# Ledger of designs, part 22: VH-VL binders against Rho GTPase-activating protein 6 (ARHGAP6)

Target 1, 202 residues: Rho GTPase-activating protein 6 (ARHGAP6), of Homo sapiens (Human) (o43182r401to602)
Amino acid sequence: LSLNPIYRQVPRLVDSCCQHLEKHGLQTVGIFRVGSSKKRVRQLREEFDRGIDVSLEEEHSVHDVAALLKEFLRDMPDPLLTRELYTAFINTLLLEPEEQLGTLQLLIYLLPPCNCDTLHRLLQFLSIVARHADDNISKDGQEVTGNKMTSLNLATIFGPNLLHKQKSSDKEFSVQSSARAEESTAIIAVVQKMIENYEALF
Below, E stands for the ipSAE of ESMFold2; O stands for the ipSAE of OpenDDE; V2 stands for 0.75 times the mean of E and O plus 0.25 times the DockQ between their complexes.

## First folded at step 12 (VH-VL; framework fv_guselkumab)

Design j6 (from g2 with light chain A31S; at its last look DockQ between E and O 0.51; V2 from the best seeds 0.00; counts 0 for: pae E 3.9 > 2)
Fold by ESMFold2, look of step 12:
Parts: C-alpha cells; sequence; structure tokens
Structure j6 (fold): chain C 202 residues (1-202), chain A 122 residues (1-122), chain B 111 residues (1-111)
C-alpha cells in the first residue's frame, strides 16, 4: 500500500533514544562503540515496557541509551527493513550508481508504515551523528570534539541489525560461510548509502 | 583452529621506532576485536586498547592514548602495535588477544597470542 | 592500587581448596559487568579460565569455579595440584574509565 512516511508510528523507545542522543550524545567520542551494563539496559527497557511517563533525562548515560536503541533494533521479530525485501535492498548495489537512490526510495515506499516511519526517524538521527564525527569550532569559537563515528562506522554497527536473513542451523552455517561474509558487506554498503543520502530518500 | 601468532622478540634503543604484529587465523578476522595487553617485567596485565579490523575503529586506554598506535591490515589478517619513539619504560611483554564486538562489554579475551618481548636499552 | 583488588598471594597444600577474591566497585562489577578469570603459568601467555562469572571453557577442569555477588567475584580451586601454581587475574569493564580492567593478580603457591 501507498503510505506517506511520517513519524506518527515510531516506537516511543526509538524516538526517546534518538532525542536523548541528539541532545546529549553528539559530542561523545565513540558513541555506539563504548559498552554499557546489561543490568542498567534491562532496567531501562522494563521502565519503557511499564510506564507511559518514562522520559530520558540528562542523568541517563548516553552509552546506556545507545545500547538500549541497538538492542531494540536487534531484537525486532522481523528486521526493520524486513526479510521480505532483503534481496531487493542488497541488489540495489548492482544498479548503475545514478539509479540506486531512486530504487531505494521505492523500496522504502514498500515498507510497512511503522517500519518506514521508524527508518525515517533512525536515518535522520544517524545522519546527524555522522555529521558530528569530525572535530569542529562552534559558533562561539569553542573547540568541539567530534564523536569519531562516520557513516561507515554507523553502518557497520546498525547494518546487520536492520537487514538480515533468518538464523541458520549449525549445518547451514558450515555450507553458507562465504555467503555470510558477502552478506555482511552488502548490508553495510546499503545502510551506509541510506545514512549518507537520507534527505533524498524522504 | 583459532590462532594469534605474534612477531618475534625485539631489542631496541631509546628513540627508535617499532611495529610489532599479530596475525589471526582460523576465524573471520574482520568480525572480532583485537586487544593489546602490556605486562611489565614482574608485573600484572594492563589493557592498552583494541581495534575492530572490519572498519579499523580503534579505542585506547586513557593510560596509553597518544603513546602507541594500533592498526590492522585486514587483507592479511594482521593487527599491529607501534611506537614512533621507544623509551626504556616500554620494556615489557606485549600480548594480542581476541574479543567480540558487543554493546554490553561483557565479552572476554578468549584467544591470546604467545607474546612479543620488547627490550629497550642503550 | 588496581581498580579490581586481588590478594597478592594465596597458598595451599595439594588436595586442599583455595579461593581468590576480586573486589570491585559500583562502576564495574556493581554495574552488572561480568567477571572473567585468566591463568598465567610461569613463562607463558595468559589463558581463559572462567568466563561470564562462572562458565568453564572446554578443557578447564571442574575443580575451577567462579562466582559473583554484589561488587565482588571469587575463583575457587579445589583438589589443588602442583600444576595449578600460577598467577591468576580477574577482569571486567569499568564505566568511569571506559576501559577493560584487570585485577592486580594473585600468585598461587602450591606447598
Amino acid sequence: as target 1 above (202 residues)
Amino acid sequence: EVQLVQSGAEVKKPGESLKISCKGSGYSFTNYWIGWVRQMPGKGLEWMGIIYPGDSYTRYSPSFQGQVTISADKSISTAYLQWSSLKASDTAMYYCARTSYDEYESYWFDYWGQGTLVTVSS
Amino acid sequence: QSVLTQPPSVSGAPGQRVTISCTGSSSNIGSGYDVHWYQQLPGTAPKLLIYGNSNRPSGVPDRFSGSKSGTSASLAITGLQSEDEADYYCQSYDDSLSAYVFGGGTKLTVL
């Protein structure tokens, strides 16, 4: 169906994490690469599961919030980009470069409405993080440390969480090893292109 | 079989540069972090930093930031630890060890190299 | 002093039981990070002994066991043998340092 992507169908957890990290995490070196406690992340997850008035405040660690966001995306029953569209997404890399963005736009249009809205929110956020990767000078003349997280770094972390096939058995893993390696590279490339070009996709 | 094979012992003078290596085999080299651990003579283990060879992202212990450079060449499954100017205090055993990428930092160093002894003296 | 505190040495006679403590704080073990243990025999590289607080990798005898409670962890060795004479290190992650941290090490002497 033809549904315009809007932010109305974004899970509260995703939007709250993105807002918190946009406000507090853009200058955090290695955001998404520095670890967090399983205990603290579980406690945060339970709060979202129980309460309508949960909000992420300044005292919440950016690394805990980053881990929560990654865990949520990883644990979705169907990946955000869907198993149904998996082959279509990775095959965009076989097209002429000038046709790849238009085809990605079409595939995004085919996503379920909540997936499309969530992807839109996530890519907006990731593109902002990537734009703050390098050191800079603020308008106040202060030196601002970049977060060191490029589009490639972010795609490496988020790509496999957004687009994957079903888990294989031990037998299937043995016979599919080379396909698994190529699969990761293609997934990362697609997601990197989406981060770098998100304004054109929406 | 997962193996980490390090380059041989080095004897150097203060001020010289040095690059030691750690070659991984028997696993997907680009899917695991490689950490470096220093052990001063008669002392304990100190984490120096880690690299993810898949995208070359590195992270250093605050104690070693600016003191060494960690790098990797994924085409030959090799990680490196290097100094631009050695000091006598760099005399130690240096180990590489494998870890997995994780948002929880709950992984362990499951395979270790044999160590590279670096001796720095006039 | 190390972020994770271990006794500098422990000793025991063959066949006896010893424990090695690893004491941390709220920024590491107390935040829910796992504790892992490594054995370093004289003149050799460290090897993984216990992971995830209490799990033994293949090839480690069941007389080695680990536990964690609060901000501390413990390694227990029963049926002590001469081959157990080594240095033992605990390891975790520390939030305030944003770093992997090792205990200072414990030298086990079999009498």
Scores: ipSAE 0.341, ipTM 0.695, lowest interface PAE 3.9, mean pLDDT 85
Fold by OpenDDE, look of step 12:
Structure j6 (fold): chain C 202 residues (1-202), chain A 122 residues (1-122), chain B 111 residues (1-111)
Amino acid sequence: as target 1 above (202 residues)
Amino acid sequence: EVQLVQSGAEVKKPGESLKISCKGSGYSFTNYWIGWVRQMPGKGLEWMGIIYPGDSYTRYSPSFQGQVTISADKSISTAYLQWSSLKASDTAMYYCARTSYDEYESYWFDYWGQGTLVTVSS
Amino acid sequence: QSVLTQPPSVSGAPGQRVTISCTGSSSNIGSGYDVHWYQQLPGTAPKLLIYGNSNRPSGVPDRFSGSKSGTSASLAITGLQSEDEADYYCQSYDDSLSAYVFGGGTKLTVL
């Protein structure tokens, strides 16, 4: 659904974080739910913001990189799924199950090209993370520890930062009202659906 | 007002099972972590584990991993701490606490229950 | 014994300034993890006193202040009052233990 199939407009920060975490973070238990160094994350963010060619390597903590990715998405002036399409995305849940994916695909197509490309990259990444949630056996017969991050967990973490209606002066960490809780549930459901069906959406 | 109300004091014998509860009110229960903290008599605070009721994701302290089970029922805004087989050394005050956090997952306990005293003796 | 080291006890007279230290290491405070402080009055549940190194929750007097530097944190209490007699705990995260950790606690006595 990218409007620019020749040149993907994914922010370098997003792509770098996803690549790093795909390489080093897939077996990290509780990834995105574990504390990171504020100092190191801040430094990385500043470097990216300055346009420095930052190479995320093995020595970079997966938790710091995870925090950096979340921070970037949260700090977007307009959420990745845009405020304009907020209601439309939420209302997809009111549709018949067989109509939901088609509608989501249409909505994704309505996103700005950079948003669409970024969403595609992010959902691809999150789907990979979710696939590694459970313990498994490698091709070599070795036990591989699952990261315990299901599509629901990931949607819970990322959903509110990707899809929200109002500029809340309140940090995502202070959902205190019941009304917001209902909205949160819907947001999580929509994002979970997208994570689980990202291949069908793009 | 945010409140956490814990179940009453328990007197048990070694080998018995126990499940204590922590009910949250005055906030969206599903959107905040709940932590459990142990305090043995005359001792300091020990983090046991944490649960996010919204998706039931749970983390344990390595010291308490496999020793206790933390769970939550979001439908009644209640978190639980349970033992399958109590030991005398489990005698302690147990606190539940709402856990807040920032963008870097720095967790702190901003509201505490009143505590549940668990006494295990023969 | 505790990953975060606190003095077992401190004392001060009413009106004085007292400081409680919390000494960590490169795997917790030194790694950039924030320090939080709790007050536990005798026979009561702990109460959040400071979060994020230096932030006061609503209801906490400004005579309580927190700071962090290097691998250590400090809680300062000015204008000490009799009601401040309590146990105080620092709390952070240790990445080597993959756990939230408390200090051993400090008993503050108001003379």
Scores: ipSAE 0.796, ipTM 0.903, lowest interface PAE 0.6, mean pLDDT 93
ESMFold2 (binder alone), look of step 12: mean pLDDT 93; pTM 0.945

## First folded at step 13 (VH-VL; framework fv_guselkumab)

Design k1 (from j4 with heavy chain S106H; at its last fold request DockQ between E and O 0.49; V2 from the best seeds 0.76)
Fold by ESMFold2, fold request of step 14:
Structure k1 (fold): chain C 202 residues (1-202), chain A 122 residues (1-122), chain B 111 residues (1-111)
Amino acid sequence: as target 1 above (202 residues)
Amino acid sequence: EVQLVQSGAEVKKPGESLKISCKGSGYSFTNYWIGWVRQMPGKGLEWMGIIYPGDSYTRYSPSFQGQVTISADKSISTAYLQWSSLKASDTAMYYCARTSYDEYEHYWFDYWGQGTLVTVSS
Amino acid sequence: QSVLTQPPSVSGAPGQRVTISCTGSSSNIGAGYDVHWYQQLPGTAPKLLIYGNSNRPSGVPDRFSGSKSGTSASLAITGLQSEDEADYYCQSYDDSLYAYVFGGGTKLTVL
């Protein structure tokens, strides 16, 4: 059989980070909320930016890869969900519950194709992380520690980087997650709904 | 004006429980971590743990894990530090601090409460 | 006995420049974790002076500055004033301890 004839427009960095974390990070307690080396993350980012075919392997810290993914989404010139659609995404929360999902589908359709594909890949990944939040029992009867990262936790982390108000010259806003988070209560709710319902959106 | 107001000084005996509070105002309480820092008499600062009130996620320093409970009630913008059974060695000043962060989860404490002195007499 | 080593004390005359060092290792500052600085005046809570190695929050005088190189960081205070007499702490993250850590503190005496 042949490969899928449709190629997704997902940045290699995003897909590589998601693959690495799906393989190595699903049982990591607090993934996305543990300290990372700026030096190692910068080195990885520079390799991806130079177009090098970077292979993320077991020796790469899951916390560094997690930070790399967040940094990439933060650094996009226009947020993944686009500033143009900011008000539209936020206003879906004002709709009746039964209308919200269908309206989100429409807004996602309005995204540039690369943004739509990237969002799809990201939400698929985040839904997998959320499914591994709770402790579990393996087929061998052994306890498997959950990562403790629920859909709400992930939306809290990723929401501010996926959609925020217009670009600010305030240094704190541009580099501090806490400054971006101050404006993001509504988008966190929207992103949580997207994570929990990603199958219906695509 | 960002403010963190802590509950008043406590004098306790070993074995007693205690819950001290930290009320935040003048900022979006749910969008910053709240950290707890111990300062033993005449000593330096020690990080105990943090909580993100927006989603209740909590992390403890390994040195304090199992020793205290950190919690928050976002409806009243208040974080808590509690002991189920105090020891004389818990005598210290306890600070809460609003904690800023970046994508690398580097944390810094940008506004501090006035401190709560806890004295546990033998 | 913190993993971040600071001199126990430093001193300077009014108007002088002093520096306070914070020496770490490859598991903290050397691994690329930021250094932050706090001032604790006698009988008061700590106050943030520098975050992210060199950033000064609003309201902190420009005579306070921070830098980082290799496994060490430094806080510089110029135009020393008697009200600068305080304890100073550096802070970072250590990935072997899995913890945020403060330096042992430096008592600054204004002569």
Scores: ipSAE 0.774, ipTM 0.885, lowest interface PAE 0.8, mean pLDDT 90
Fold by OpenDDE, fold request of step 14:
Structure k1 (fold): chain C 202 residues (1-202), chain A 122 residues (1-122), chain B 111 residues (1-111)
Amino acid sequence: as target 1 above (202 residues)
Amino acid sequence: EVQLVQSGAEVKKPGESLKISCKGSGYSFTNYWIGWVRQMPGKGLEWMGIIYPGDSYTRYSPSFQGQVTISADKSISTAYLQWSSLKASDTAMYYCARTSYDEYEHYWFDYWGQGTLVTVSS
Amino acid sequence: QSVLTQPPSVSGAPGQRVTISCTGSSSNIGAGYDVHWYQQLPGTAPKLLIYGNSNRPSGVPDRFSGSKSGTSASLAITGLQSEDEADYYCQSYDDSLYAYVFGGGTKLTVL
């Protein structure tokens, strides 16, 4: 995947998806939790993989684009936060609250440059989404519908794809074992913290 | 073995409140959706809503939005469906179901509770 | 009326092949959403029969098969048995309604 000129070493697909969703998806209730077209997502993925200069426009479904972003992150050979640093990230939760952010910063620094840049872009985006979770009134007095995606929701969705030791061979994204459940909780907590504090981390 | 056990049959009057329960076992309750499906007497299946117990995210069918409340207590692996004010038209069988999904968020109901019959009559 | 259209009833003799259709539109099956099938025996809760258009969960006999093409899906039952007498429902998602949707159900009678 080609790098984008705005964010150093951020895959074009990731940046394009984030831009599209920032523009068109922030008011979408249940974004990332709504079904997408397998066919359309596949087509988009193929185009990006072929190096085609795909421009995601208004006609592209936000749900398809959301699925595309999730798929890309999931399909990475090594998770974005890397298998090597998995335990270290999880162990940050054992630290005192005052030490957690500093340690996370160090771990992020240990990431490959492309991973670091990608993570930055992603967390920035997810933070924006989370800020639009609740209904609000615009400056013009218009009601703006919230997307209902909190940092916890987003961490639940993205966490397992960003931080894991073993790729679940099961086509089912569902965690069946209790041990895996505990791990899942920790993963979600770490990623949630990162979303909530992304500005301090970079 | 995956099991969903629902609360017993209910006989209520119009205007009364009701909360029925669905307890999951044999799997990680936190990591699967729970859906609620209504079946009116002699009628088909109707999706009401779903909840993800892990983060309490809830979606409703537009037809049921504001009509019912779906909730969950993950500490006891239990999901709930509740009415603030029942109507005679709420008379139906209500099923909870464990909901699985794929990477495209295509959801399906893989295990079902035995159902809770709710009868609302004056 | 149900968003997904099913025949209200089908019938067959033991050993025969029967097919139940599920007709959708461009906003559900035609949009690329998967179709799932459920069997509901008389007086019981529904049971998952087919998921993801053609996958059988554990315990479902291979005489049950699902397929999808265009805006429609189909459930085929070969070697029909008396125990197959039940209601069958297809299920998908409709992006125009923003809802998971069921077919109207098909009553299968074994003659």
Scores: ipSAE 0.920, ipTM 0.952, lowest interface PAE 0.4, mean pLDDT 94
ESMFold2, look of step 13: ipSAE 0.724; ipTM 0.855
ESMFold2 (binder alone), look of step 13: mean pLDDT 93; pTM 0.946
OpenDDE, look of step 13: ipSAE 0.896; ipTM 0.942
ESMFold2, fold request of step 14: ipSAE 0.745, 0.758; ipTM 0.869, 0.879
ESMFold2 (binder alone), fold request of step 14: mean pLDDT 92, 91, 92; pTM 0.943, 0.936, 0.942
OpenDDE, fold request of step 14: ipSAE 0.916, 0.915; ipTM 0.952, 0.951

Design k2 (from j4 with heavy chain S56D; at its last fold request DockQ between E and O 0.49; V2 from the best seeds 0.76)
Fold by OpenDDE, fold request of step 14:
Structure k2 (fold): chain C 202 residues (1-202), chain A 122 residues (1-122), chain B 111 residues (1-111)
Amino acid sequence: as target 1 above (202 residues)
Amino acid sequence: EVQLVQSGAEVKKPGESLKISCKGSGYSFTNYWIGWVRQMPGKGLEWMGIIYPGDDYTRYSPSFQGQVTISADKSISTAYLQWSSLKASDTAMYYCARTSYDEYESYWFDYWGQGTLVTVSS
Amino acid sequence: QSVLTQPPSVSGAPGQRVTISCTGSSSNIGAGYDVHWYQQLPGTAPKLLIYGNSNRPSGVPDRFSGSKSGTSASLAITGLQSEDEADYYCQSYDDSLYAYVFGGGTKLTVL
């Protein structure tokens, strides 16, 4: 895992991916929900893990870079929001709406510094992506295609990787219990809230 | 047991609207994609699109974009495929399928409905 | 023509080994996207046979195997049985079309 920070304590891989996607991926319809090359992603991951100064450029597929970011977050030994604080994060949903953000902020401060910085960078990035979900008209009067990725969509994609108790055994064909479904809903809700309110949390 | 049950066969005329359904059971409906696949008479399989009922994200094949609408009602674990105006060329078998995926968005259809035959004729 | 090319038909005698090829390009199989296989018995819905190039779902006999190399994939059936007579489809993703794509299908006849 490439945990070398560029800014603060953000892993180089995370920062590089976010920068690349901010530059090249914001208008990509279905970003993070489009197939990526396992081969190319593997190669990129290996380069980062070896400490190679990888520069993600236009020639790199936004889908591969998106997959790389997801993979990195998934493969963290402890999830970004930590197993220790899992229950606390979930329980924020039981609070009154006016108390939720304050509590989330406190929990974020309890994170290891690297996790906190990484979370900040990630939520900032995801917020930007979500803001580009809808079609818009540029200042120059040109139509800009939206990426169709709302905060809910992004939370659905990233939530389970950021907040979990146990790595879901990728048993690809296991029937998920109703309890797991409820848990998933809660995870997504918490992460969605954080994406939508990241500026207030940090 | 995972099951997908589709609505019954349809006989329609050109210009009519149609909405067919696919009900999932035996699994968490909101945590799997549902795909729609067309099979014209005597022809192969064609991917039409997919929907994630958990967040209603929908993706279409470019060939079917704007031609059909895919939707879902997670409260009753049902996915839908609909046409605003049918054509004779829409005559086909339509399958819904639970769609599994990995972290690289490799999708495969692991459970299939029995299919809905749609016949459009004057 | 289908993005993924399959032979229209293959045949074999009971007990024999048959292979069905699925030929893609640099924008799908060659780009590193996984290949999946489906069996469709006459008058029935397709069934997942192989996923992720070589994985068998529960209930699929070990006489079915999948492989991928370069821009092509293959489905092998050993110990061919009469019940194996069906249409077989490969499926992958094409990044130039932004679509999940099927092969044209192969009709397997057991002689």
Scores: ipSAE 0.920, ipTM 0.953, lowest interface PAE 0.4, mean pLDDT 94
Fold by ESMFold2, fold request of step 14:
Structure k2 (fold): chain C 202 residues (1-202), chain A 122 residues (1-122), chain B 111 residues (1-111)
Amino acid sequence: as target 1 above (202 residues)
Amino acid sequence: EVQLVQSGAEVKKPGESLKISCKGSGYSFTNYWIGWVRQMPGKGLEWMGIIYPGDDYTRYSPSFQGQVTISADKSISTAYLQWSSLKASDTAMYYCARTSYDEYESYWFDYWGQGTLVTVSS
Amino acid sequence: QSVLTQPPSVSGAPGQRVTISCTGSSSNIGAGYDVHWYQQLPGTAPKLLIYGNSNRPSGVPDRFSGSKSGTSASLAITGLQSEDEADYYCQSYDDSLYAYVFGGGTKLTVL
């Protein structure tokens, strides 16, 4: 199953958001941590939900697209990493370091195919964002500003939305990122490791 | 119970450095932003910036960028606001506040410290 | 001057309803950013009153309510009590300033 075509079963919304942010957001300082319009994000989400062929273009704010991606992952009825595998993912932290990556590979293989493909697409994207975190010098010798979003920052943002025990029916849990983060220290560590080791996992 | 306890009032001269503290308790310190808010004498509230102690990410209001340093030591659940060289215009009340957020990065300050009065005069 | 405009003062008698407005623009409230409200009693730190336009945190009485429409938000206080005498601030995000902003504040006097 490691030989499956990459991204064959990725929700259009996830792939579209990742593509837009890869094109327009890699040099945006604080991407995923800058305010976005709840109104515009909700409108875009409704268009995707209706099955309309939505094209995310340069006029769409990278911050709105970033929020749309977070909202989608948060709103999944079962989190991307699944509630049934919650304890297994968390327990990889208890293994010897040399065993942790191989065990994560196995757990990813156990995901439903759509979840696995979506995780693959998402981790590829997050790895790219993290590689652009630091200021750098381009091949032309020009300074390129980093986005300031390390793998730890991204795991802090995305971890709580990728795996949690509680159902989304709790109002404060479902609408407040801070409430989900409060219970997510272990999954943040797991997701950070996934981002940092993306290529070894797939 | 969620509490934010700030360090005591300070009387300083222009040019001196200062570091004031905000200790959080009764909640997971690393999983909420800590915001800093200035209130000049007789004036309203001004957002200065925030830090996420869990990953040390900081963001400053453009009005305060380069004027102060926000930091945290998560091992003792404490956030800090620092000046390298105080000015008389820095005389104000400074609040820290636990800051909740959502996926749209809407921030709201759900618990506040008691404030630290900083007086800077010759 | 704040980009969120509040009346400098409002007043009401005990038992009355008062409304405090927070008027923004297309770069903040009008763009769809949430509004939050704070109460600051004399000599004390601010306290969260309303978040996410209309949500009350635990411990805030039902007589406080928030709403948002167009480029403006409103805090309503019914059954006005003498302990409500305080300064009230709205807060939102402004995407032109790239900053979280408070309104200028409204002093509520209970007559």
Scores: ipSAE 0.778, ipTM 0.887, lowest interface PAE 0.9, mean pLDDT 90
ESMFold2, look of step 13: ipSAE 0.767; ipTM 0.879
ESMFold2 (binder alone), look of step 13: mean pLDDT 92; pTM 0.943
OpenDDE, look of step 13: ipSAE 0.898; ipTM 0.942
ESMFold2, fold request of step 14: ipSAE 0.745, 0.774; ipTM 0.870, 0.883
ESMFold2 (binder alone), fold request of step 14: mean pLDDT 92, 93, 93; pTM 0.945, 0.945, 0.945
OpenDDE, fold request of step 14: ipSAE 0.917, 0.916; ipTM 0.953, 0.953

